# VHH binders against b0bn94: the designs that were tried, part 1

No score or structure here was measured in a lab: all are predicted.

Target 1, 137 residues: b0bn94
Amino acid sequence: AEVQQLRVQEAVDAMVKSVERENIRKMQGLMFRCSANCCEDNQASMQQVHQCIERCHAPLAQAQALVTSELERFQDRLARCTMHCNDKAKDSMDAGSKELQVKRQLDSCVAKCVDDHMHLIPTMTKKIKESLSSIGK
Unless a header shows other numbers, all headers, positions and changes below count from the first letter of the chain; antibody chains aren't numbered by Kabat.
F, E and O are the ipSAE of ESMFold2-Fast, ESMFold2 and OpenDDE, as the mean of both directions, binder to target and target to binder. V2 is 0.75 times the mean of E and O plus 0.25 times the DockQ between their complexes.
Where letters were taken out, [cut] stands.

## First folded at step 1 (VHH)

Design a1 (framework vhh_7nfr_2)
Fold by ESMFold2-Fast, scan of step 1:
Parts: structure tokens; C-alpha cells; sequence
Structure a1 (fold): chain B 137 residues (1-137), chain A 126 residues (1-126)
């Protein structure tokens, strides 16, 4: 349902904002500080300075990849769950069930998919934050 | 392999409404921020709006804020632009773009303006 989709979007956005506020912002600050320090070495060649800066940026790139990967996996899992609900609804229609009954069953199935996956967000958030904390050490 | 196909443009009177659609294929749609960009006759390209991969964050140019709404359907791999209260200066070719401007991106949003659709013409005229 539309309400269920909005619930998921709001919960995921809240998680992303939490990760950004508590982890990504700190990592970006460290990246810029690290990069500035690379530029202060007056004995380094420009190639060495660029290599130094690239190393400073690696943790943030890893963090972006990690968060993206976890979000894609979460979305794929939820999509497969709702796809199963749609398949079940189609089968019920083909078997001669009434349209209103099928719609009610579909809505219930989708709501359960959302509820089940909403319960995974806190543990996913914790896992992401723990993984981010270990990056660049 | 990446394909973006816009539709929904046309001729509209001032104050009218249009809904633009962009069908996307060839990539994991939900992983990428998506944008609408327009180009008026004789002008450069102007960013209009962007939406995050999840759809939870939206951004608008000041010129369209309050009149346009960006939305997406990640199940159908489709991006939308709902245009209300159209003005003559909204006349342009509207492009669907994969990604968003650097200054508007979240750190984990993928892409930038690396793939463009062919555009759909919107003409607002009396």
C-alpha cells in the first residue's frame, strides 16, 4: 500500500540521517584534515601529495559503498517479499476469488512484509555503524 | 545499456498542469538519485529537481519550489515530475538524468549527470 511504502521510506531516511550525523560527518571532517596535512609537507612532490590525499579519501569511499550495499540488500529483500504477495494475489484471482477479498489479502500481505522488514532496521543500523567505526583504522 | 525515456510533454496554457514520466532501465534504479534538468530555447541547462534513491529526500530549484513535485516508483523503475501552475518561462525541453548535482548529493547517493534521456518538450503558451 501507499501508506506502507511511506513508512519504509521514512524509516530508511531516518536511519540514513542518523548514520550521516553520527558517522559520515565525522569521517568527512577527518578526511579534509588529513588532506590538509598532506599539503603542508613542503618536501613532497605533487605526485606524493596527490597519493597522500587519495589515501585520506579512501575511508569515506568505503563508507559510501558499505551504506549503499546494505540499503540495496534491504530494498531487494523487501521487494521480493511484496512480489510474492502480488504473485499470491494473482493466483487467487485466477482461482476465482472475489476482487475485494484478493485486495484485502494483498494489503495484509504487504503490510506484514513491511512490518517484518521494519523490525530489521534497528539491527541493520547497528551493524552499519559498527562497520563504519572500523573503517580506516 | 543504461536507457532513460521521457514522456508526457506537450502544449499547455499558463496555469495548467502536466505530468512527466521517465522510464529507466539497465541499472539498479533504487540505488541512484535521479534528477530533472531543463533547457529553454537559447539557454543553458538548468537543474530543476532531484530525488534520493529511496525517495525520502527531495530537492527543488527556487524557480519551481511549491509548483513542481518530484516522485519515483522504484517497483516500476519510473521517475515523475508533477508540474502545477505552469508559467511561460517553464517552456523548455525537460531531461531525465541519472544522478544529482554534486552540491546536492548525500555522501552515499550514487551517480551524477552521466546518462541523459532524449528529452520531452514542454511549451507553455497562450
Amino acid sequence: as target 1 above (137 residues)
Amino acid sequence: QVQLQESGGGLVQPGGSLRLSCAASGFTFSRYAMSWVRQAPGEGREWVSSISGSGGSTYYADSVKGRFTIARDNVKNTLYLLMDSLKSDDTAVYYCAKGSPEQLRKYWELGYFDYWGQGTQVTVSS
Scores: ipSAE 0.000, ipTM 0.113, lowest interface PAE 15.0, mean pLDDT 79

Design a10 (framework vhh_7qbe_3; at its last look DockQ between E and O 0.04; V2 from the best seeds 0.00; counts 0 for: pae E 8.6 > 2, SAP .705 > .668, placed apart)
Fold by ESMFold2-Fast, scan of step 1:
Structure a10 (fold): chain B 137 residues (1-137), chain A 121 residues (1-121)
Amino acid sequence: as target 1 above (137 residues)
Amino acid sequence: QLQLVESGGGLVQAGGSLRLSCTASGFTYAMGWFRQGPGKEREFVASISWSGGSTYYADSVKGRFTISRDNAKNTLYLQMNSLKSEDTAVYYCAARKGYLSYFSESSYDYWGKGTRVTVSS
């Protein structure tokens, strides 16, 4: 159902904001301070300064890739679950089931997909934060 | 590589309405609209978070434009109401796969080719 989909989307958005606040903000601060230090080396060539800045950015880029990858996996899993629900609904409709009965079954199936995946968010959040904390150690 | 395709542009009279759409070929996190008018630099119009729970607008379009998205269809929308001659521009859809919430065009990884909106007086 659209309401159930919105519920999981809001939970994921809240998780991302939590990760940004607790992990990414600190990493961005470290990246900019690291980059500023690169620019204070009066003996470095411009190429060396640029390479230094690139190294400073690498942990944050890795963090962004990690979070994006986890979100893509989460969305893919949820999409497959709901597609299974849609396939079952279509099969029931093709077999002559009444429209209201099919919609009720579809809504129940989708709600279960959402509930199951919302239960995964705390674990996913913990995994992401642990992985982010290990970056730059 | 991710592809973005805009549609819905056209000619409309001042005070009219138009709805733009942008469909992505794959997953996107944050999405937004930018525009470039005749003889002007590209400027931010609106952006939306993945969940749709957070939206941001340029002061020039607040109260007139509404951004929304349908994640099941990988589609972004821009509902434009009370159009003015100043809104004449090529509108670009932009997306990032990352989660950082910046408003500058440099913060977006992928761009569409644009769709033209002309508002006649």
Scores: ipSAE 0.012, ipTM 0.279, lowest interface PAE 9.2, mean pLDDT 80
Fold by OpenDDE, look of step 2:
Structure a10 (fold): chain B 137 residues (1-137), chain A 121 residues (1-121)
Amino acid sequence: as target 1 above (137 residues)
Amino acid sequence: QLQLVESGGGLVQAGGSLRLSCTASGFTYAMGWFRQGPGKEREFVASISWSGGSTYYADSVKGRFTISRDNAKNTLYLQMNSLKSEDTAVYYCAARKGYLSYFSESSYDYWGKGTRVTVSS
């Protein structure tokens, strides 16, 4: 189970890094440049500058929220799958199955969960990147 | 190395409430609570995602325990209500380097030293 957990974690981390490099980092740059421009208006009031900066920050905030939301959904789905595996294991133990056998079944079940969900990551990534690309336009 | 420090354990009467805290020395992703009762193996209690948006509970504590976290304070909480004698255990805080939460001990990379909770009948 540990090996399977590491697999999916590494895959998710790789996805996050990809999204950061291709989308988030660019959005951060835009946010900073936008904010800097807000500060260059010497005739603007403090309130106006503050509002300007808030507007500059909105796309990035939305982007971060979107990524977080998608990751949470993914985690929740995977967690439910593994929870079912755990329940089955408990049922087997209660039915008098040997511990070693139950452990193997659990590991197999979790492995399947991980495999199934890893296959979803490319589609999830695509969806995230497409959504991020539409932010601020 | 990340350090976890539990607090809030103690003696409480059955039906009572207790709130545990776990302070991490830095930011963590998924976190959870485990417990080990006398003569028992350590078991999963609850887990929470890095954002706090997802929580999971063992069947034995569902509806009674609530896990939460404050990332600004790097602190994990466990609100325990309607405590039972069978809840008596050393409670351990656990944290994962990765994003995902799981239910097994091997899913977590860092562990606290534990805080003792005793429920008297």
Scores: ipSAE 0.021, ipTM 0.368, lowest interface PAE 5.6, mean pLDDT 88
Fold by ESMFold2, look of step 2:
Structure a10 (fold): chain B 137 residues (1-137), chain A 121 residues (1-121)
Amino acid sequence: as target 1 above (137 residues)
Amino acid sequence: QLQLVESGGGLVQAGGSLRLSCTASGFTYAMGWFRQGPGKEREFVASISWSGGSTYYADSVKGRFTISRDNAKNTLYLQMNSLKSEDTAVYYCAARKGYLSYFSESSYDYWGKGTRVTVSS
């Protein structure tokens, strides 16, 4: 069960790296170029330059918040699924089932949770990338 | 607001081992350990991604320290082996909700109060 939970966590980490490479890095580059242009206005006050730069950072900040929110949602869903499995295992122990039998049932339950959530990753990835593409507009 | 609580510090003989723990009150993506020795600036020790699949270590601790995390318990660990007197410091747990940056103090939004590790010869 421990191996199965690690599988899904590693897959999500790989997805995050892909999103960074394909989407976030480009937005970060745009943010820096935008910020540099703010500094080229020799008639702007110091406050105007800072406000200009702040506006340049908004798309990247939105992107980071979006990805973080999706990860929190995903982790919460998986945690609720595996918590249900743990509750069932506790109930079986309290009812007198043998430890080996309970462990097998728990492992099977968690494996199902992981498999179901592994299937969600492509959809989550598509949703994230589509949402990121719209932030720059 | 996210809270970080370190534990596991103490006095240990050189060559010994110690495991630090840090419990977070909520979701974190990046977590790490920093330390500040007597009269020194705070320095990076180790960091870990949400999954545990990406770990990073300062050169001074590589091969001796192991960072890990348990997301079900929202807990970060630092296993410190082969401790040296140079490892004497206050160790700080740090966290960021976002997934960017592991190495700079400015990349972490939340900090614990620290736990003292003293390595005696």
Scores: ipSAE 0.011, ipTM 0.383, lowest interface PAE 8.6, mean pLDDT 83
ESMFold2 (binder alone), look of step 2: mean pLDDT 83; pTM 0.856

Design a11 (framework vhh_7n9e_1)
Fold by ESMFold2-Fast, scan of step 1:
Structure a11 (fold): chain B 137 residues (1-137), chain A 125 residues (1-125)
Amino acid sequence: as target 1 above (137 residues)
Amino acid sequence: DVQLVESGGGLVQAGGSLRLSCAASGFTFSSYAMYWGRQAPGKGREWVSGISGSGGSTAYASSVKGRFTISRDNAKNTLYLQMNNLKPEDTALYYCARLGSKYLWSYTPQAFDIWGQGTQVTVSS
């Protein structure tokens, strides 16, 4: 189960790094330049400057929420799949199946959950990047 | 400091209902998936239910599906578990838990970084 967990973790990490490099970093740059512009208004009060900076941060906050939501959805779907595997294994044990047989059934079921969901990552990555590109338009 | 405080447990008759609450503080609650787990004496931890940060996705263990409902109120930083049609085998210490990272998926117990102290649920037959 360590190998399967590591596979998913590495694939998700690679996706997050890709999204950070291609989308988030650009948005961070825009946020900092926007915030600098707020500070150049010599007529603005301190409160007005803070409100201006807050508005500059809104697109990045939206991007963070979007990425977090998509990753949580992916995680919840995968967790639901593996929970089903655990329930099936428990049912087999309660029905009198041998422990080794149940373990093999569980391992196979979890591996299929991981394989099925790994295939979703490219589509999810594309969806995230497209959604991020639309932020601030 | 990150805090999770459960409440709402107690003694209840079989077939009864209880609503558990988990008050979160010290982190941006809406950014993290939350879970309810339970542990009966002599048994390992069992995942009961999970909910995404937005509340848009939920998952349930087969043993509780149709009887329990997980929900959250992000404005109040509170997680809930509505438990209906309770059975003696639901007797356990119920914990809420936070994912260790906003970006981790978790079907293994090691992925959770905090569990509250728990609230005891005892169902008499």
Scores: ipSAE 0.000, ipTM 0.130, lowest interface PAE 12.8, mean pLDDT 78

Design a12 (framework vhh_5j56_2)
Fold by ESMFold2-Fast, scan of step 1:
Structure a12 (fold): chain B 137 residues (1-137), chain A 128 residues (1-128)
Amino acid sequence: as target 1 above (137 residues)
Amino acid sequence: QVQLVESGGGLVQPGGSLRLSCVASGFTFKYYSSYAIGWFRQAPGKEREGLSSISGSRGGSTSYSDSVKGRFTISRDNAKNTVYLQMNSLKPEDTAVYYCAAGTPLYKLFSESAYDYWGQGTQVTVSS
């Protein structure tokens, strides 16, 4: 019955893996090269070198925050959808519907929430990758 | 496969405190949870008693049975996929095996039959 939650988790994990392999890994490489260049400036003070390194890390930090924000928004929307299903089920119970019928309606409602939101993952993936590609420009 | 594992039980003196943990695997609170997590206990020779419940929705609605209201607090850490039961002002009557359970209980928050998945339990003993 809770196969739906595993479906969402696996789909989101696959998306995160794709984003990490295609975008994050390259940004991390650029960050380390940028930081190495800061250390090669023999005219800079120790404080200036540290500030230079911090600036090199900023795009990657921004990228990680963006991915996290999008995932939290996705989770929140899905949770609100299933909360509505629970509220509807409680209303049906109060109206005198049989428990088994109410459970079937709840399961169907939750499955629809999952299916609807699973369809958003490709669009979310594209949006994240486009946003990541524009970081540092 | 959904699994729940309890930990944190032990021996404490009356008036003491314990924090129980329930670690979930096979699903996550981070992405989505239609599951409510309930805490139950069973003392020797007694029926299993529902104590507390936290919903799967963000903002987690909490409920408590009269026997523990004001002494126990349920919470969750989505990053660790863990639900906690903080037990304060423990009494000898709180001695029992404590279970966490996951399910979709509707209005039957403290009914065993409303939960589909159960942990193995952790022993709590309150004695001087």
Scores: ipSAE 0.000, ipTM 0.194, lowest interface PAE 14.0, mean pLDDT 78

Design a13 (framework vhh_7nfr_2)
Fold by ESMFold2-Fast, scan of step 1:
Structure a13 (fold): chain B 137 residues (1-137), chain A 125 residues (1-125)
Amino acid sequence: as target 1 above (137 residues)
Amino acid sequence: QVQLQESGGGLVQPGGSLRLSCAASGFTFSKYWMSWVRQAPGEGREWVSSISTSGGSTYYADSVKGRFTIARDNVKNTLYLLMDSLKSDDTAVYYCARHPSLTRLFQYGEYFDYWGQGTQVTVSS
C-alpha cells in the first residue's frame, strides 16, 4: 500500500512539474512582457497603467486556480474510491469474514482505486495544458 | 501535533437548531476530507456527514439529509455542521474526524486517522 501511495505521489508531482515548465513559465513570460508594454504607453494615465498591469496578471492567477481545482478534484475522487473500499470491508466483517481475509480484500480494492485513477492522470494533464493554453490567448 | 476541537453543543428543544464548529490545527486543513461522526448513549459510532477538500462535494447520512449542512472555511481552518429541525434521535456526542491524507489513504479498518474530543448535543423537551 506504501508502493501505491508513492506511485500516485510521483505521478502527480511529475505532472505538476511538467505543467509548470511547459505552460506556467511561458505564461509568466507573457505576463511580464504584457506589463512592460503597459509601462511604455506615454499617453496612459497612472490609473490606466495599473489596470493594464492587473489585466496582464489575471491569466496567471486563473491558471493557478485551474491547476489547484483539478488537483483537488483528483484527490477527492481517489478519496471517495478508497472510502467505498472501507465500507465494503466493514460489510465483509459484519458478514463474519476473518480479519486477514478482510485486510487482503481491502488492499486489493484500494490497489484497484489507485490503478483506475493513475489511468486518469494523462487525460487530466492534457486537459490542464489545453485549458492553460486557452487562458494565455 | 494534530488537534481537532469541537464546540457549539448544548441542550435544545425538538425542532430547534445548533451550529457545531471544529477548529483544526497542526496540519494543512485544506488538503484533507473532513467528517462529522456521532455516538448516541449505548450505541456505536454513526457517520453523519463528509466534505471534500474544496467543499465542492458533500455527503450525508439518510437520517440527517435535508436537515443538516456541512461546510468548511479553509482560511480559518474550521469545519461546521449546521443542524436544523433537531429531533430527540439526534441526541449524541458529535465528533470532528479527519480522513487520511492522500499518502495515508491505504489503511486497514478505518478511514479516519484523527478525532476530536467531542461535543454533547442533547435534544429534549
Scores: ipSAE 0.000, ipTM 0.176, lowest interface PAE 12.0, mean pLDDT 79

Design a14 (framework vhh_7xy4_2)
Fold by ESMFold2-Fast, scan of step 1:
Structure a14 (fold): chain B 137 residues (1-137), chain A 124 residues (1-124)
Amino acid sequence: as target 1 above (137 residues)
Amino acid sequence: QLQLVESGGGLVQPGGSLRLSCAASGFTFSRYAMAWVRQPHGKGLEYIATISSGGGSTYYSDSVKGRFTISRDNAKNTLYLQMNSLKPEDTAMYYCATGYSPSWLKYFTEYDYKGQGTQVTVSS
């Protein structure tokens, strides 16, 4: 189960780094340029400048929330899949199957859950990037 | 040498509350996901809750969701379980466990280490 955890962690980390590099970093650049423009208004009050800067930062906060939400959905779906595996294992044990056989069935079921959901990561990555690219208009 | 010591169990009336603690030593507590499991007399182990190494993610069995809260204090190497609205069917020996099961795989009840346990009895 440690091997399966490592596989998921590495795939998710790779996705997060890709999203950061290709989308979040660009948004950070836009945020700083937007904030610099707020500071160039010689007629604005300090409060107006502060509010202007906060508006510039809002899209980045939205982007971070979006990525977090998608990752939580992914983890929840994977957890539900493994719960089904656990239920099947309990049923098998109640039916009189040997412990070693039940453990092998459980491990196999969990590995399938991981494999099935790993295949969703590229599609999820694309969806996240498209959603992030639409932020700000 | 890994040690887990549970405490906080006792006799309580239905509808009451208890807070369980688990003191961990002999390993880097902050790097491991932790779980609570229970065993009613004469029955098998039942998964209750899991918490990630940093405390940012928690998972619960349906039977305790909304009533129990798992938490941890990494500075004190301590795991907690706050139990509210206790029912007679919550009567069991409660164990804390560290496991090689990932924190996102909340339903594995096979953990490498568990403590000595603390008895919770809910009766009138």
Scores: ipSAE 0.000, ipTM 0.129, lowest interface PAE 13.2, mean pLDDT 77

Design a15 (framework vhh_7nfr_2)
Fold by ESMFold2-Fast, scan of step 1:
Structure a15 (fold): chain B 137 residues (1-137), chain A 124 residues (1-124)
Amino acid sequence: as target 1 above (137 residues)
Amino acid sequence: QVQLQESGGGLVQPGGSLRLSCAASGFTFSSYAMSWVRQAPGEGREWVSSISGSGGSTYYADSVKGRFTIARDNVKNTLYLLMDSLKSDDTAVYYCAKDLRWFGELSRYYFDYWGQGTQVTVSS
């Protein structure tokens, strides 16, 4: 189960790094350019400049919340799948199945959960990137 | 809504011990790695320690290795930092952080939620 745990973690890490590199960094660049533009108005008061900068930050905050929300939904689905595997294993033990057999069945069940959910990562990545591209328009 | 609430900070003498707690809500606590990060006055944030979702793997910064222990209680949705042999340079605001990754690898580039922090002061 630890091997499957590591596998899903690596896949999620790769996705998060991809989103950060390709989308979040672009949004950070836009935020700083927006903020720099606020500072170029020589007639604006410092209060007006601060309010301008605050407005520039909002899209990035929204983007971060969106990525977090999507990832939490994915993680909750995977967790429910593995919980089902654990419950099934416990039922088998209670019914008198041999410990080694139960362990093999549990490992197989968890591996299937991971396989099923890893197949969702490319689609989820695409959805996240599309949603991010619409923020601040 | 993700919420993290740190507690347990305070004033402690050098060589003393302190236990920090972080109460988590709004997400499946056991599915996420958790971390402690600190910020001393006038300094940047420094990663202190991380623990995997299951609690089976722990990681520590060199500056705290052997003195601090990170732990979690997944039934109570609570993260702990057990701090022994405290030094004056441990004085900082300590933050609880949720990693976007689950299942336990160390990352110093945490994406997500910080609590309000709890002040630890090591002084006579």
Scores: ipSAE 0.000, ipTM 0.198, lowest interface PAE 12.0, mean pLDDT 77

Design a16 (framework vhh_7n9e_1; at its last look DockQ between E and O 0.11; V2 from the best seeds 0.00; counts 0 for: pae E 11.3 > 2, placed apart)
Fold by ESMFold2, look of step 2:
Structure a16 (fold): chain B 137 residues (1-137), chain A 125 residues (1-125)
Amino acid sequence: as target 1 above (137 residues)
Amino acid sequence: DVQLVESGGGLVQAGGSLRLSCAASGFTFSNYAMYWGRQAPGKGREWVSGISWSGGSTAYASSVKGRFTISRDNAKNTLYLQMNNLKPEDTALYYCAKGRTMYQLLSKPEYFDYWGQGTQVTVSS
């Protein structure tokens, strides 16, 4: 069970690194250049400059929230799947099934949860990157 | 045999800071979300903060947001809580808890497996 959880952890970490390098970092650079341009208007009030800078930061804030939200949803779904496996194993033990049989069934159930969710990572990654590309246009 | 041992508590004056540690053993620490909770004298347990298995996501109770920072070091199997700008209301027994799964930002009772015995934090006026 621990090996299966590590598979998902490493795949998600790789996806996060890819999104940061390919999408987030570029948006951060744009945010800083946009903010610097806000400071070039000698006739703007302090409040106007601040509001300009706040608008420059909105796309990055949206991007970070989107990535965080998608990761939370993914993990919550996987957690519910594995807890369902644990619940089924407890039901089988309470019904008198042999402990070794229950353990084998539990391990198979968890492995299926992980495999199913591993297959979702490429689709989730594509969705995240497409959504990020539409931010800040 | 899962074991969680908290340390770093003590007496501090209001406005001060403390850093709590939680040493974990008996399980693969990096596979689980971890949490901090607290219990004031005569009151129920209160969820304080949580962190995902990788440290990529964190969550805080509104009463401590902006003052407390949760972190983890998976190489050392250790969970941390940096507490700044402490108030007398923060006086409590602070304990760490192991989650059942890899990623849980919001505290739910059915997601915790084990709790430590806690470390006392006392904030004087």
Scores: ipSAE 0.000, ipTM 0.168, lowest interface PAE 11.3, mean pLDDT 81
Fold by ESMFold2-Fast, scan of step 1:
Structure a16 (fold): chain B 137 residues (1-137), chain A 125 residues (1-125)
Amino acid sequence: as target 1 above (137 residues)
Amino acid sequence: DVQLVESGGGLVQAGGSLRLSCAASGFTFSNYAMYWGRQAPGKGREWVSGISWSGGSTAYASSVKGRFTISRDNAKNTLYLQMNNLKPEDTALYYCAKGRTMYQLLSKPEYFDYWGQGTQVTVSS
């Protein structure tokens, strides 16, 4: 189970780092450039400058919310898959199967859940990047 | 109703030990993975340790590995955390959390439901 946790954690981390490097970083650059332009208005009050900066941050906030939403959906799907494994293991225990057999069945089931969902990560990554590219257009 | 009641916290000197307990009720304890998390003053919640439904698999955060030991007694519906060689940076409110399944795939605090109020651990220099 720890091996499976490490596998999915590393795959998700790699995906997040890819999205940060290729998409989020560009949006951060645009945000800071926008914010710098707000600070160049010599006629604006401090409050107006801060409001201008807040507007510059909106696309990045939307991008972060989108990535978070996609990750939460992915985690929920994995959780439901492992819950099914849990139910199957419980049924085996109730039927009188030995603990070692139940543990092996559970481990195998969870490994399959991870394998099945790991295959979804490239598609999810592509969808996230495409959605992020459309923000602010 | 799911209830998790933590106990065993207190004030202890650096290098000391404490044993935390979590009394669980309102669900079939032996069917779920269980976890300990903590929140230090001014910091976010951190995952500390996890244990599978049977006690056959355990995991630890790097910061506590080798010093803390998680265990469970399914007959008593109780989760334990033995904390040895405590450091001032271990000062935190410690929470007991129920997993969603027999196996928890990710060890992030935001994926757990914290049902208890926690027990305060304060480590003095």
Scores: ipSAE 0.000, ipTM 0.234, lowest interface PAE 10.3, mean pLDDT 79
Fold by OpenDDE, look of step 2:
Structure a16 (fold): chain B 137 residues (1-137), chain A 125 residues (1-125)
Amino acid sequence: as target 1 above (137 residues)
Amino acid sequence: DVQLVESGGGLVQAGGSLRLSCAASGFTFSNYAMYWGRQAPGKGREWVSGISWSGGSTAYASSVKGRFTISRDNAKNTLYLQMNNLKPEDTALYYCAKGRTMYQLLSKPEYFDYWGQGTQVTVSS
């Protein structure tokens, strides 16, 4: 089960790439075009142009914060699960269990954590994308 | 007391390579996941790479994947980071970090127990 971390990481990476390509990148484009338009107003003061650009950046900032928050929540949940596995392993060792047996149990426990959390990724992805789609509207 | 001492940093040209080391003491090294993080000027500390207690699982930030390789020698209580094809944006103070458990996924700096003092990596254009 030592490769379990890789499974989750690859799945999360794939989700992040999907979100970046389908949502964030588009928002970035909008932000740049918005900002460019701000700069084309030759009647505006420096302050007004800066404020305009700030407004252009707000949706992307919110989007990035949202994605980060969701990823952190997912990480925290998975971390708690694996930490619990490690606690049980330590308890077993302290109780005199054989090291190899404990390690196998730990691997099994971690695998269970990974499986359970990987099943959450599609739903999480959908939620993120829906939320991102509502930003700026 | 837990101690983490990083070394191997320095000045390197873009495209160059460095190998960082972290000497660990004060805890059972082989029982914990270990990580590298970095902090660029004006930026917050970010996760770079992680490795499980046994070395069987590794993880990388997307920005370094394919270029950096994390490894460990439990017999020597040492963590390594091979950095290839370095870029100016890799310039940062690189920290070694101790995990709280044997496994720790999707590392967040707040979840680490201890950090070293760091070793400076500077990549010039």
Scores: ipSAE 0.026, ipTM 0.254, lowest interface PAE 5.4, mean pLDDT 87
ESMFold2 (binder alone), look of step 2: mean pLDDT 88; pTM 0.900

Design a2 (framework vhh_7nfr_2)
Fold by ESMFold2-Fast, scan of step 1:
Structure a2 (fold): chain B 137 residues (1-137), chain A 125 residues (1-125)
Amino acid sequence: as target 1 above (137 residues)
Amino acid sequence: QVQLQESGGGLVQPGGSLRLSCAASGFTFSSYAMSWVRQAPGEGREWVSSISGSGGRTYYADSVKGRFTIARDNVKNTLYLLMDSLKSDDTAVYYCARGTSLKWLYRQLEGFDYWGQGTQVTVSS
């Protein structure tokens, strides 16, 4: 229910939808066409067909792992930033600061974390798309 | 150190209800999407539901949509699965997993980096 957390989640979701629509969907289509071609070899054993299909799936699996890895790095960076904000807030409370003042300090710190990391999304998106375009080459 | 611990499983009759909990520790819980994944006896893992870090977005497998509700309490670092109208086909070990709420990533169970030990749910008369 935090406004800042909703902001970052919506931006990430929008980026993922863009990647899915522009890159992953095409890769899924190529995977199924590749798999269909494996099934057209009337001289192949069932095991050979299965292995052929597994090879067709590898680029998509690699793509999914790449996107997940990039998102985890982003979330980890943001989590470390907000964790620092929480630690600072706890220190202020222990030092006798008023609850309202501590809350304002925490909110400001978290907002800065979100703003700083929101600015990374376009670069992350570009990197993901470039990496996905290189998969299967 | 990241830890996920499920609880709340048990034996229930068809049509009954159960509430599963997953206690998380060792990371900033609100920054991660969380999921429930189940495994029936002799079958592979099946994704059940996911919730975004803020709780603002939820996703459900078609087999449980309308019967299950995923929720989280970011103050208590706890994930929940509210299961209503249980069927014999819901019998499985239910796992809490840290990972993506992205529909296409969870479809093949990719993107989960930490799993709990699981809690058994048995639906039987």
Scores: ipSAE 0.000, ipTM 0.161, lowest interface PAE 13.0, mean pLDDT 79

